# Miniprotein binders against Mucin-6 (MUC6), part 65

Target 1, 185 residues: Mucin-6 (MUC6), of Homo sapiens (Human) (q6w4x9r395to579)
Amino acid sequence: GHCSLEGGSFVTTFDARPYRFHGTCTYILLQSPQLPEDGALMAVYDKSGVSHSETSLVAVVYLSRQDKIVISQDEVVTNNGEAKWLPYKTRNITVFRQTSTHLQMATSFGLELVVQLRPIFQAYVTVGPQFRGQTRGLCGNFNGDTTDDFTTSMGIAEGTASLFVDSWRAGNCPAALERETDPCS

## First folded at step 12 (miniprotein)

Design km6 (from km1 with V17A L20Y L29A)
Fold by OpenDDE base, second read of step 13:
Structure km6 (fold): chain B 185 residues (1-185), chain A 80 residues (1-80)
Amino acid sequence: as target 1 above (185 residues)
Amino acid sequence: SGTEEILRWVQQFIDRARQYTEKGKYDEAAERLEYIARLIREALQKGVSPELAEELAKLLTEVARLAEEVQRRRQEALER
């Protein structure tokens, strides 16, 4: 399964369903019982301009009982708040520079993350086949059915991206917007 | 530079928009084209080399053309 966060506000689920949202919060991208130590992958979005439609991904966070690995747009990698030099390795996670513009987080449990640092901060999530039907979050449920990808954290299928996205907020943040207003503004 | 790297990325983004257009996903295509147009304009406003500005301008023209095509095809689909 491949999930992508591109262009600051575009998401493509594991089931290849595309959608767009504008929010300034931390969201759950991926939760699964296949992630050890109650692991979860999260995305941090913030304002990138004056308009409510000017939002962008600013960090990716992998959080477990043991680690809090943050990859920020400024190329800073931290674990539990401490800056780490690359390549950085834990028990089952390795973060390293893939190219001059890309970082990669590799794991021993079937999760791969590639982060593009420039010119736009973007993220690409790959999970192994063992995750099929066992994922939740903004990346969807990886069951081969795009029609139920907007399943909320409470297990309710939503018709709009905004309500779906809001259900996966990891903090108290404003409601997400689904559409951009004026691209020429 | 980071600014120069936008050219390759923009082209990729345009290509994806084309794919969506061919699949009849006109909203997805239009949104991506609008987004990329904005980014190009912002890059131009920040000040770039004349050579880079020329390339960005060309891409912006292409984006505009594709956007028009998307709207045309959308309209045609609605009339069917």
Scores: ipSAE 0.063, ipTM 0.496, lowest interface PAE 3.2, mean pLDDT 90
Fold by ESMFold2-Fast, scan of step 12:
Structure km6 (fold): chain B 185 residues (1-185), chain A 80 residues (1-80)
Amino acid sequence: as target 1 above (185 residues)
Amino acid sequence: SGTEEILRWVQQFIDRARQYTEKGKYDEAAERLEYIARLIREALQKGVSPELAEELAKLLTEVARLAEEVQRRRQEALER
């Protein structure tokens, strides 16, 4: 299944339901029992540099008990707060430069992330068939039915994107991203 | 080049709106086209290279044509 975060604030779920939202916080993009060590993929949104009224993707975070990998629009990759040179490898995760404008995070557990750095920050999430019906978050539930893709963190199917998106706030906002990036070393 | 990267991204964004149109997702297609048209107009107002400006103007024309197609197909769908 494929999920995309494009043009700053446009999302297409694993079941191909498109929506747009406005919000400036960290959101749970993907949670699943298939992710090891209580892993989750998160998306950080902040004010767009183009317009005051628009929000845009500024970072993608993979968080588990062992790792906090942050890929930011500033083209910095960190793990647990430390900047990493590419290619960066852990036991189950490799982050590398796929093209001059794209980074890829490949995993051994069926999750792949491709990030476009320029001209605008975007993300593409691919999950293997083992994730079918076992995902939750902004990318939807991957059950083959788009009518319940706006299922909130409390298990309620919403008709609109705004309540759905708000329910998936991780409790962190753009200030957390600033602290995780190496402070001008 | 920066010009090539911008043009490729804008085209990709328009192509996704076209795909939504073919799948009957007219509101989502229209919203995507409105967004990209605004960004193109802002870039042209800010001032970009003559080469980029010429290509962006062509893409803005394509966006306008696709937006008309989306409106037409939406209206046809409502009448069915």
Scores: ipSAE 0.391, ipTM 0.756, lowest interface PAE 2.6, mean pLDDT 82

Design kn1
Fold by ESMFold2-Fast, scan of step 12:
Structure kn1 (fold): chain B 185 residues (1-185), chain A 83 residues (1-83)
Amino acid sequence: as target 1 above (185 residues)
Amino acid sequence: SDLEERLKREIEELEKKLKELEERAKKGGISEDVKEIIEWVRQFVKRVKQLLERGKLEELAERLTYIFTLLERAAERLAEEEE
C-alpha cells in the first residue's frame, strides 16, 4: 500500500483517502506491530518560509528503540544526532540517493520511504501486504475502507481531518490550526 | 530555564501516567509487549536526571516525545486486554 505527503500539507492514506491539514508539530505517520523495536515513522511540519499561515513538511523521522533516522529538507541525514554520508547502512535499513532529487530508505521489514528533496520536499511511503489492517497514524489503518481512515490515537473514527490529525501529534506542541486567512483567500 | 522547567513538568506527568499504567497492569494478564514497554519506560525514567544534569535538554525533549507515544500505545493495548 502507498501513502503520500505532497504539496506541503496534502496527505493520501493507504486506502487512498485524500485530505489536507495545517499544523506545526511532529506527527505519527505510521505505527504498526510489524515494525521492529517499537518503530514508528514520523513527519515534522513547520511554518513555510513564504507565508505565516502555511505549513510544510520539513523532515521525516524513523524512530525505534535503536535508531532515530532523520531525513530533512536540507538534505541532511542523521542517526541518533550524528550526520551520515550516503549510502548509509544499518543491519535492516539502507538510506541512499536514488536520483539527484530523491533519497530512499529501504528496509528489510516491508517498509520503504522515498523523499523528494526538490523542488518541494515530499514523502512517499510504501508498505507490504503484511501491514494490511495493522497500521495507525496519519497514513490511516490500511483496511480497505476509507470511511474509518480518520481513526484517532484513541481508536475513534472521526468524520473530519482536523481532530484526526491533532490526535496524532507527538509530544508537547500546539494543536493544529486552521489557516487564519480571509475567507476570500 | 523555561525549557528545563517544562521538561521537569513533563517528567512528572510521565511518572504519573506510568504509575497509573502499572496499577492497571497489576490486575493481571498483560501481554509481553506491554510488559516490555513498561519496563523500557521505567529504565528511561531512571536516567532522566542524568540528561537534565548534563544540560542535554533538546535531546531529552525529543526522547520524551517518543516515550509518551510508547506509553499511549501501552495504555491502549492494556485497555483492550482489560475489557
Scores: ipSAE 0.000, ipTM 0.169, lowest interface PAE 15.7, mean pLDDT 72

Design kn6 (from kn2 with W40L K56D Y66L)
Fold by ESMFold2-Fast, scan of step 12:
Parts: C-alpha cells; structure tokens; sequence
Structure kn6 (fold): chain B 185 residues (1-185), chain A 83 residues (1-83)
C-alpha cells in the first residue's frame, strides 16, 4: 500500500482516499501493531516558505522506544537529537541518499519511506501486505474501504478531513482547517 | 535520455488510463470518493507533465509510481461500484 504527502498539505491514504488540510502541528501518520517497539511515523507541518500553500510538510519522524529519527526539509537527519551522516543504520532501519534530491528510510519490518527534499518537501510511504487492516493515522486504515479512512484516534469514522486530522495531532496546536482546491475547469 | 523517453511513455499510458476511467465514470452513478480519486489523478497527471517539461526526472519517476497505484485503486473501486 502507498500513502503520499504532497504539495504542501495534500494527502492520499493507503486506500487511495485524497484529502487536504491546513495545519501547523505534528500529526500521527501511521501507527500499527506491525511496527516494533511501539513505533509510529509522524509528519510535522508548519507555515510554508517554499510553496504557495499556507502550510507544508517540514519534517517526517519515526519514533519508537529506541529511536527518534527526524528527517527535515533542511536535509538534516537526526536520531535522538544527534545529527547523523548518511548512510545511517540502526538495528532495523537504514537511512540513505537515494538520489541528489531524495532520501530513503528502509526498514526490516515492511515499512519504506521516501522523502523528496527539493524543490518541495514531500513524503511517500510504502507498507507491505502484513499492514492490511493494521494501520491507523493520517494514512488511513488500509482495509480496502475508503468510507472509514477518516477514522479518528477515538475510533469514530468522520465525513470530513478536519475532524479526522485534528484527532491525530501529537501536541497542543491549532485545529486543522480543511483546505479546498479550486482546479482549472 | 532513455529515462526521459521511458517516463514520457509512462505519462502517455497513465493519461490513457485516466481517460478510460473518466469515460467509465460517466456511464453510471459513482460515489464521491471515486470522483475525488479521479480528480486527484487528473491533477497529478497534469503535474507529471510539468515535471517532465522541467526535467525533474527523479521526482517524476517516484510520482508516476504513486499515480499508477492511485489509478489502479480507482479502477478496482469503480468496478466494485458498477457491478
């Protein structure tokens, strides 16, 4: 399954449900029993300086009991607050430069993250089939049904993105605001 | 380059798949979710063409994989809704 964070605050879930939001917070992107050591993937959004979006993705975080790996738009990779040179390897995770503009975080547990650093910071999450029906967070529940992809942290399916996104905040920050797109007719 | 020619062909293939899905969607009542997926795919294909023109081949290659996955899921969902 694939989940993407693109164009500032544009998300496509593992079940291919698209949505947009406005927010300046850290959000839980993916939690699953399939992730070791109570692992979670998180996305940090802040005011944009590199796009016309009001807010944009500025960092991706993998957090577990052992590791706090942060990949930021400034091309800095840290683990537990310390800067790391690439390639960087932990017990189950390797972070390396895939291309001049892309970093990859490969894992032994079926999760892969590709981060585009330039010109716009974007993230692409791939999970193996063992994650089917076993995910929660901004990337949805990966159960083949898009009608419940907006399942909140309280287990309630919402009809709008703003309440869904707000439920996955990882800190005390403003509520997310749903952003409408006005495409060319 | 060979890569640029390959990516150009992939975009053309994705455009054809998108057009087929759009025509199929016109024949029956579809859910709002499927409509949103098709619209999102249309926007992504348009962006892919822009990336090709600008020579951003690395970003384009990754994006094309996601667009293909999105279109396949839209087709599967639409098939389930049709019959």
Amino acid sequence: as target 1 above (185 residues)
Amino acid sequence: SDLEERLKREIEELEKKLKELEERAKKGGISEDVKEIIELARQFVKRAKQLLERGDLEELAERLTLIFTLLERAAERLAEEEE
Scores: ipSAE 0.000, ipTM 0.105, lowest interface PAE 18.6, mean pLDDT 71

Design kv1 (from a5, 19 letters changed)
Fold by ESMFold2-Fast, scan of step 12:
Structure kv1 (fold): chain B 185 residues (1-185), chain A 83 residues (1-83)
Amino acid sequence: as target 1 above (185 residues)
Amino acid sequence: DLREEFIKQVEEAIRELERLLKELEEKLGKDHPLVQEVKEIVEWVKQFFERVKQLNDPTKAEELNLRAEYILELLQEALREAG
């Protein structure tokens, strides 16, 4: 299955349900029992300076009990806070420059991440068939049914993206997704 | 049909962007940093649009609509950057 984070704030789930959200936090993209050592893939969103989006992807994080690999829009790759030269290899993960504008994180456990660095920071997530029906997070549940793709961290299927996205926040961030309208008087 | 209308709008926007890029190349030269930036954006836009055109599933209408909206916004940004 494929999940994409494109154009600042657009997401297409593993079941191909598209949505857009607004938020400035770290969000869980993918949690699964198939990921070793309590692994999770996360996305960091911040305010966008570009006119086509209020918020944009600024980093992708793979976190497990042993590793915290961060790939940021400034083209820096760190693990546990230390900058790494590419190609960077651990036991089960290799991060390397796939093209002049793309980095790839390849794993031994069926997860692959491709990050576009320029002109716009974007991410593409690929998971093997063992992940079917075994995923949680912004990329959806990968069960072949789009009607429950907005399943919150509490296990509730929502009809709208806003509650769904808010439920997958990983940091201590402000809850508001949108500015309130100005009072009339 | 909304899908066909959005595809036509995106095609028209891409033609506008290509025209502006050619005008910038004539005025600033192919080596100018702004020209290089616009070229990269145009190439990305074209690649994304080709992916969108390959969505030939009626159930993908919602996805195509969102992608068309995104590409139009991106083209608007590219035009602002170029101009």
Scores: ipSAE 0.000, ipTM 0.148, lowest interface PAE 18.0, mean pLDDT 70

Design kv1b (from a5, 19 letters changed)
Fold by ESMFold2-Fast, scan of step 12:
Structure kv1b (fold): chain B 185 residues (1-185), chain A 83 residues (1-83)
Amino acid sequence: as target 1 above (185 residues)
Amino acid sequence: DLREEFIKQVEEAIRELERLLKELEEKLGKDHPLVQEVKEIVEWVKQFLERVKQLNDPTKAEELAERAEYILELLQEALREAG
């Protein structure tokens, strides 16, 4: 299945449900028992000049018990806080420069990530068939039914992107709903 | 028929959701972000109900009924805070 983070604010889930994203936090993009070492893919959003959207993707993070691989819009790749020369290879993961504007993270466990660095930072996630019905996060549940793609971290299917997105926050950031309802000082 | 009971419960919840949406529009205005979100929720519940009607599965009907009730509770709380 394919999930994309494009155009500075658009997400398309593994079941092809499109929605628009607004937020300035780290969000869980993909969790699955198919990922080794309690792995998770995360997306970092912030206010950015590289996109014409209000908020934009600024980094993608793969976190497991062993690794914290960060791919930044500044074209810096780190693992566990240390900058890495490309190509960078671990036992199960290889990060390499696919083109002058694209990086790829290839894995042995059925996850592929392609990151467009320029002109706009964008990400494309591909998962193998073993992930079907076994994914959670912003990319949806990959079960062939778009009506429950907005399943929150507590297992509730929501009708809107705002409640869904807020449930997958990984940091101490303001909730999207709280931001929208705050009056001016 | 448990499936038909739950479908009827969802249909009644949709009518109540539409009533609450109208009240929110009157209090906050049609262009308010919360009003737009509630409008999306109402349309999603309607779409999901049509999907559930195509399935002969009381578990899916029960699940949607529980979600509709929870959504109603959240919206009643939001409306109270807006008032």
Scores: ipSAE 0.000, ipTM 0.121, lowest interface PAE 17.7, mean pLDDT 68

Design kv5 (from kv2 with W44L K60R Y70L)
Fold by ESMFold2-Fast, scan of step 12:
Structure kv5 (fold): chain B 185 residues (1-185), chain A 83 residues (1-83)
Amino acid sequence: as target 1 above (185 residues)
Amino acid sequence: DLREEFIKQVEEAIRELERLLKELEEKLGKDHPLVQEVKEIVELVKQFLERAKQLNDPTRAEELAERAELILELLQEALREAG
């Protein structure tokens, strides 16, 4: 399964449902019992452009009991707060420069992350078939049905992205910004 | 005029997004949640275009054109994967 975070504010789920949100928080992108050591993939969004409603992906985080790997738009890779030179290897994870503009995090447990650094910071998540129906978070539930991809952290299927996204906030952050609406557009 | 080229690129992306929206409506029905979400995306890109015209900023226009193309590619990929 493939999930993507592109164009600063757009997400396409594992079941191919596209949506957009504005937010200034860390959000759970992927949780699964298939991830070792209580692992989770998270996405950090912050202000971008000239408007508070224009927010974009600024970092991707892989968090487990052993590691907190952060890949930021500033092209810095850290683990547990310490900057790392690439290629960086742990027991189960390797982070390396795939191209001049792309970093890759490869794992032994069926998760792959590719991060585009330039011209726009973007992320691409690939998971193996063992994750089917075993995922939760912004990337959806990977069950082959797009109608329930907006399942909140409380297990409720929502018709709109804003409530879905807000349910996956990690920590004390403001609620996702309401989409700018022009009643004449 | 580089700014004019980027504005035209966003306008072309909007037309293609509207074509994809019509295709989704035909396949899934107008009241389907995915169709509603794509309508909102089209509206947002139209707002980006209006801002680009007002700001007279070629860098902002370039950013908006890049975002519009990425949205278009994402929706095309989503449609291929959905069937």
Scores: ipSAE 0.000, ipTM 0.089, lowest interface PAE 20.7, mean pLDDT 68

Design kv6 (from a5, 14 letters changed)
Fold by ESMFold2-Fast, scan of step 12:
Structure kv6 (fold): chain B 185 residues (1-185), chain A 83 residues (1-83)
Amino acid sequence: as target 1 above (185 residues)
Amino acid sequence: DLREEFIKQVEEAIRELERLLKELEEKLGKDHEIVQWVKQFVERVKQLFEEAKRTNDPTLLAEAANKAEELLERLQYILREAG
C-alpha cells in the first residue's frame, strides 16, 4: 500500500481516498501492530504563511520504544534528539539521501518512507502486504474499501475529513513549535 | 602549502557557520529544536576539523571541508525559510 502527504496539506490514503485538512499539530499518520517496539509514524503540521486556513507538513517522526527519528523540512535528521550524518543506520532502520532533493528511510519490517525536501516538503509512505487491514491513522485502514477510510481513533466512520483528522491529533503536540508561531498576548 | 590552504578554507567555513547559527538563534530563539540540531552539526564539524589537524590526515581534512560546505548550504536554506 501507498499513502502520500503532498502539496502542504493533501493526503491520499492507502485505499486511494484523497482529502485535505487544516490543522497545526502532530498527527498520527500510521499505527500498526506490524511495527516493532510499539512503533508509530507521525506528521507535524504548522501554519503556511499569512492564511489561517492553510497548513503545511514540516516534519515526519518515527517513534518507537527505542527510537525517535525526526526528519524536518530543514534537511535535519535526528534520533533521540541527536543530529545524525547520513547515511544513518540502526539495527532495523537506515536513513539515507536517495537524490539531491529526497531522503529515504528504509526498514526491515515492511515500512518505507521517502521524503521530498525541495521544492515542497512532502512524504510518501509504502507498506508491505502484511499491513493490510492492520493500519490506523491519517493514512487510513488499508482494507480495500474507501468508505471507511475516515475511521476515527474512537472507531467511528465519519463522512468528513475534519472530524477524522482531529481524532488523530497526538496528545503530545510540540508546545515549542506552537509557541514560536504565537504573537505575545 | 596545499594543507595550509585547506585549513584556511575550513576555518573560514566554520566562522561563517557560527555567524549564521547566531543569526538563526536571533530569529528562532536559542532553545528552538532546529537551533539545537544545527548546533550539534556545527560541533561535529569542529570536532572533525580538530581531529584532522591533530592527525595531519589530508583525507579527514577534506572530509571536514566537505561537511562544513554541506552544512553551510543547509543552514543558508533554513535561514531563507525562517526569514
Scores: ipSAE 0.000, ipTM 0.131, lowest interface PAE 20.6, mean pLDDT 72

Design m15 (from ug4 with E42T D43P G44D L45G T46K)
Fold by ESMFold2-Fast, scan of step 12:
Structure m15 (fold): chain B 185 residues (1-185), chain A 83 residues (1-83)
Amino acid sequence: as target 1 above (185 residues)
Amino acid sequence: SMKRIRVYIEVEGDPEKILEAAEKIEEIAKELGVEVFVFVRTPDGKTVILVEGDEEKVKEFVERVREILKELGAKVEVEEEEL
C-alpha cells in the first residue's frame, strides 16, 4: 500500500481516499503492530510561509523505543537528536540520498519512506502486504474500504477529516484555546 | 552539554480523558523546554507520554504530569533511558 503527503496539506490514504487538513502539530501518520519497538511514523506540520490559513509538511519522524529519526525540509537528518551523515545505517533502518532531490528511509520490517526535498517538501509511504488491515493514523486503516478511513484514535469512524485529524495529534503544538483566526492574521 | 534523558510514561485509564489533558501537558513541556509526544499506542490502547530533554527539566515535567494524571484517576508507569 501507498500513502502520500503532497502539496503541503493534501493526504491520500492507503485505501486511496484523498483529503486535506489544516493543522500545526505533530500527527501520527502510521501506527501498526507490524512496527518493531512500539514504532510510529509521524508528520510535523506548520503554518505555510505565504498564508497563515494554510499548513505545510516540515518534517517526518520515525519514533520507536530505540530511535527518533527526523528528516526535515532543510535536509537535516537526526537520530535521537544527533545529526547524521548519509548514508546512515542502523540494524533495521537505512537513510540515504536516492536522487539529488529525494531521500529514502528503507527498513527491514516492510516500511519505506521517500521524502521529496525540492521543489516542495513531500512524503510517500509504502507498506508491505503484512500491514493490510493493521494500520492506524492519518494514512488510514488499509482494509480496502475507504468509508472508514477517517477512524479516530478512539476507534470511531468519522464523516469529516477535521475530527479524524485532531484525534491523531501527537504533541508539539502551540498551546491555544483560541478558535481558528481569519487568513490575514 | 547537560545530561539528556528520555522518559516513557505508560498511562492506564480512559484515553479520551487523558488526551483532553494533552494541551496542558504540552504547555508544561513548552515552559520547561522539553520535547513531548502524547498518543494512544497500538495494539493495547494505552496512552503514552514520551518526553526528552535535559535531565533536571524532564524530571520536573514528569512530576508535574504525574499529578495531573493522578487527578484523572489514571495509573502511571515510568521508564527512563539515557541518551
Scores: ipSAE 0.268, ipTM 0.687, lowest interface PAE 4.0, mean pLDDT 80

Design m17 (from ug4 with A21I I25L F61L V65L)
Fold by ESMFold2-Fast, scan of step 12:
Order: sequence, then structure tokens, then C-alpha cells
Structure m17 (fold): chain B 185 residues (1-185), chain A 83 residues (1-83)
Amino acid sequence: as target 1 above (185 residues)
Amino acid sequence: SMKRIRVYIEVEGDPEKILEIAEKLEEIAKELGVEVFVFVREDGLTTVILVEGDEEKVKELVERLREILKELGAKVEVEEEEL
């Protein structure tokens, strides 16, 4: 399966449902029993410099009981708050420079992450077939049915992206910045 | 002497209420310089709250959280990891 975070605030789920959102928090992209040690992949969004209602991806986080790997748009990679030189290897995860503009996080458990650093910070998530029907988060449930791709953290299928996205907030988020002035969205 | 820890908290209860509690703790977490991550497991019954930062501050926030969850009657399991 393939999920993408592109153009600042656009997401395409594993079942190929595209959507856009307005938010400036950390969000769960992917949660699955296939991820070891209660692992979760998360995305950090903040306001862009272009407009007050526009948001952009600023970091991707892989969080488990043992690791908090952060890849930021500033091209810094940390684990548990400490900066790491690339290639950086753990028992099951390797982070390395794939090209001059891309970093890759490869894992032994069927998750691959490619981060584009320039010209625009973007992320691409690939999961193996073992994840089919076993994913939750902004990337959707990977069950082959797009009608339930907006399933919230509490298991409710929504018809629109806004309630879905808000349900996947994952910590230390300034609530006031979630209130966008674009009432037409 | 600034040891950093991550505390993993499993809470059984109404996840909607637990998530509201975690969100309300964001201001306290900011005051303490502590990071909080929260998510609901696929069983729909267990909410996971991870609290990370300096040991003294993390333990302060965890104890406040425990007091609130006790009033709610939620079952709580806690595990500490050194960073």
C-alpha cells in the first residue's frame, strides 16, 4: 500500500482517497498491530508562511516504546531528542540519505518512509501486504473500500475530512490554531 | 542529573472521555516542559498516553493524570522507559 503527504496539506490514503485538511498539530498517520512496540507514524503540521489558513508538513515522527525518530524539514534527524549522523541504524530501522533531496527510513517490519526535503517537504509511506485491513490514522484503513477511509480514532466513519483529521490529533497541539478562518472548507 | 524518561500509560475506559482529559493536560504539560502523545488502540477500549521529558517533571504530570483518572474510575497500567 501507498500513502502520500504532498503539496503542504494534501493526503492520499492507502485506498487512494485524496483529501486536504487545515491543522497545525501532530497527527497519527499510521497505527497498526503490525508495528512493533506499539509503534506509530506521525506527521507534524504547522502554518505556512504564505497564508493564515494554509498549513504544511514540517516533520515526520516514528514513535514506539523505545524510539522517537524525528525527521524535520530542517534536515535534522533525531532519536529520543539526540541528533544522529546518517546512515543511522537501530535493530529494526535504518535512516539514510537516498538522494541529495530525499531521506529514507527502512524497517524490518514492512514499513518504508521516504521524505522529500527539497523543494517542498513531503512524505511517502509504503506498507507491505501484511498491513492490509490493519491500519488506522490519516492514511486510512487499507481495506480496499474508500467509503470508510475517514474512520475516526473511535471507529466512526465520517463523510468529511475535518472530523476525521481532528480525531487523529496526537499531542501538545495548540487548539486555538485549529480554528481556521476559512468557513467554506 | 537531568535524566529523561518516557512513561507509557494504558487506560481502560471511555476513550472519548480519556482523550478529553489528555487534551486538557496540554497546558500543564507545556508548563512542565513535558511532551504528551495520545492515541486509542484498535480494540476501541484502551487509550495509550505517552509522557516524555525530564524525570521529575514527567512524574509530576503522571501523578496528576493518575488522580484525574482515579476520579473517573478508569483502570490504569503504567510502564517506565529510560531514554
Scores: ipSAE 0.290, ipTM 0.682, lowest interface PAE 3.8, mean pLDDT 80

Design m18 (from ug4 with E10Y R41K V48T)
Fold by ESMFold2-Fast, scan of step 12:
Structure m18 (fold): chain B 185 residues (1-185), chain A 83 residues (1-83)
Amino acid sequence: as target 1 above (185 residues)
Amino acid sequence: SMKRIRVYIYVEGDPEKILEAAEKIEEIAKELGVEVFVFVKEDGLTTTILVEGDEEKVKEFVERVREILKELGAKVEVEEEEL
C-alpha cells in the first residue's frame, strides 16, 4: 500500500482516498501492531507562507521504544535528539540519501518512507501486504474500502476529514489564544 | 551533562475527555521545555502521554499531569526510561 503527503497539506490514503486538512500539530500518520517496539509514524504540520493561513508538512517522525527519528524540511536527521550523518543505520532502520532531493528510510519490518526535500517537502509511505487491514492514522486503514478511511482514533467512521484528522492529533499544537480577548466591552 | 529521560504515561479512562485535556497538557510541556506526544493506542481505549526532556522538568511535568488526570477520574500507569 502507498500513502502520500503532498502539496503542503494534501493526503492520499492507502486505499486511495484523497483529502486536505488545515492543521498545525503533530499527527499519527501510521499506527499498527506490525510496527515493532510500539512504533508509530507521525507527521508534523506548521503554518506556511506569509499569510499563515495555510499549513505544510515540516517534518516526519518515526517513534518507537528505541528510536525517535526525525526528518525535517531543513534536511536535518536526528535520532533521540542527536543529529546523524547519512547513511544512518540502526538494527532495523536505515536512513540514506536516495537522490539529491530525496531521503529514504528503509526498515526490516515492511515500512518504507521516502521524503522529498525540494522543491516542496513531501512524504511517501509504502507498507507491505502484512499491514493490510492493520493500519490506523491519517493514511487510513488499508482494507480496500475508502468509505471507512476516515476512522478516528476511537474507532468511529466519520464522513468528513476534520473530525478524523483532529482525532489523530499527537501534540505540538500552537497556543489556542491568538486573538484580542473580549474586543467588545 | 543533564540527565534526559523518557516517560510513558498510560491512561485508562474516556479517551475523548483525555484528548480534550491535551491542549492543557501541551501548554505545561511548553512551559517546562519538554517534548510531549498525546495519542490513543491501537486498542482505541488507552491514551498514551509520552514526555521527554531533562529529568527534573519531566518529573515536574508528570506530577502536574497526574493532577489533571486525577480530576478526570482516570487510572494512570507510568514507565520511565533513561535516554
Scores: ipSAE 0.601, ipTM 0.826, lowest interface PAE 1.6, mean pLDDT 83
Fold by OpenDDE base, second read of step 13:
Formats: C-alpha cells, sequence, structure tokens
Structure m18 (fold): chain B 185 residues (1-185), chain A 83 residues (1-83)
C-alpha cells in the first residue's frame, strides 16, 4: 500500500483515492495493529499563507510508546524532543538521508516513509501486504475499495473529505476545509 | 499526452549487492529521465525501488533494472500505479 501527501494539501490513500483538504492540525495518517507499541504515523499541517486555502504539510511524526520521531521541514529529526544526527537508529526504526532532498525512515515492521524536504515538503508512506484491511487514518483502510476510504475514527463512512479528515485530528484544531481535486491535475 | 505512472519494484536479496548496483540504477534513471527512490528496509532482506515518470520510460527502466537484479539473484515483484 502506498499513500502520498503531496502539493501541500493533496492526499492519495493506500487504495489510490485522491482527495484534497485544507487544515492546520495534526492528523493521524496511519494506525494499525501491525504497528508495534501502539504506533501511529501522523502529519502536521500549518498555514503557509494568509488565506485558509494556503496550508501545507510541515512535519511527519511517528509516535509509539517508545518513540516520538519528528521529521520537520527544517530538516530536523527529533526523538522524544531530542535532536538526532543522521543516520539515526533506534530498536526497530532507522532514519537516514536518502538524497540531498529526501529523508527515509525505515522500519523492521513493514512501514517505510520517504520525506521530500524541498522544494515542497511531501511524504510518501509505504506499508507491507500484512497491513491490508488493517489500516485507518487519512491514508485509508487499504482494502482495495476506494468508496469506503473516508471511514472516520468512529467507523462511520463519510461522503466528504472534510468530515473524514476532522475525525482523525490528533488535537484541538479548527475544522478542515474541503476541495475535491485530483492531485495529478 | 503521455501517461505518468509510479512503479514499485520489490526486491528480495542481499541488500549489499543491491546497493552495489544502485549507481548503475541511478544512471539508468537519469538516462531515461525518471525519478527513482530506494527504500532499504530494516529487515536487511528487502528493498523497494520506487520509480516515477512517463509510462514508456518507466517501463523501460523497470525492464532494465529487472535484468540487473536477476543477474544478482534477487527476486523481484512489480506493482504499477497510475498517476
Amino acid sequence: as target 1 above (185 residues)
Amino acid sequence: SMKRIRVYIYVEGDPEKILEAAEKIEEIAKELGVEVFVFVKEDGLTTTILVEGDEEKVKEFVERVREILKELGAKVEVEEEEL
């Protein structure tokens, strides 16, 4: 399964459903029982301009009972708030520079993350086949059906991206705005 | 207009051997004008090669890389996504 966060406000789910939203919050991208230690991947969005439509991805966070790894647009990698030098390795996670503009987070449990730092902060999430039908969050449920990707944290299928996205907020933030557009357009 | 695609090449094999071929793979990517990313997994047994670009160029890339990986004795699976 491949999920992408591109262009500042575009998301493509594991099931290849594209959608767009504007929000300024931390959202759960991926939760799964396949992630050890109650792990979750999250995305941090912030304002990138004056208008409500000017929002962008500013950081990606992997959070578990053991680790809180933050990859930010400032090229800073932290674990539990402490800045780390690359390559950085924990028990089952390695963060390293893949290219001059890309960082990679590799794991032993079937999660891979590539983060493009420039010119636009973007993220690409890959999960193994063992995650099929066992994921939830903004990246969807990875079951091969795009029509149910907008399943909320409460297990309700929504017709709009805004309500879906809002359900996956990790904090107290304003409601997300929706605009359905093809990220490839 | 030429269709753009994303292809994941899943590789099972010795990562060191794959890394040795990385330079050649990157050269091919550059030649064909496609973008390539390598996902080295922590398990030390599997590598994912992500390639994006024009369909025809990506397909050519995949074929050439598959041959390289075959020579290394690696098992290869390919997944294609339309962009």
Scores: ipSAE 0.000, ipTM 0.185, lowest interface PAE 12.5, mean pLDDT 88

Design m19 (from ug4 with E26L K30Y E35K E52L)
Fold by ESMFold2-Fast, scan of step 12:
Structure m19 (fold): chain B 185 residues (1-185), chain A 83 residues (1-83)
Amino acid sequence: as target 1 above (185 residues)
Amino acid sequence: SMKRIRVYIEVEGDPEKILEAAEKILEIAYELGVKVFVFVREDGLTTVILVLGDEEKVKEFVERVREILKELGAKVEVEEEEL
């Protein structure tokens, strides 16, 4: 399955449901029993330089009991607060420069992350088939049904993105802005 | 079940202008129920729009996206694969 964070404010879930939100917080993108050591993938959003009412992706974080890998829009990669030279390798994770404008985080557990650094910071999440029906977060539940892709952190399916996004806040920060894109009917 | 295809749309032009159109491109993808990924090649000059879905819907997506990209003065090359 593929999930994407594009255009500064758009998310497309593993079940191919796109939505838009505006928020200035850290959000859970992906939690799953398939991730080792209570692993989670998170996205950090901040105010956009283009418009005061818009927000954009500024960093992607992989957090587990062992690692806190942060890939930021300024091309800095840290683990547990320490800057790392690329390629950076742990037992199960390798972060390397895939192209002049892209970094890749490859893992041994079926998760791949590609981050576009320039001209706009964007992220692409790929998960193996073992993750089907076993994901939670902004990337959806990967069950083949788009009607429940807005399943909150409390396990409730919502019809709109705003309550869904807000439920996946990881940091102590303001709620997501109410400027979600309505699906074309 | 319908035939499913994968299409690579390779776009030569200003990636910043192309990515500014991403909002419209993603809305079209949602309307048609196709899966889309947008990324820039290592050269920093070529943007790739990868789309997957039902053949009829993917072809409609490609046609609508070509019109958007033509407005931006971008050169477009398309490659199709069966899934």
Scores: ipSAE 0.000, ipTM 0.232, lowest interface PAE 12.3, mean pLDDT 74

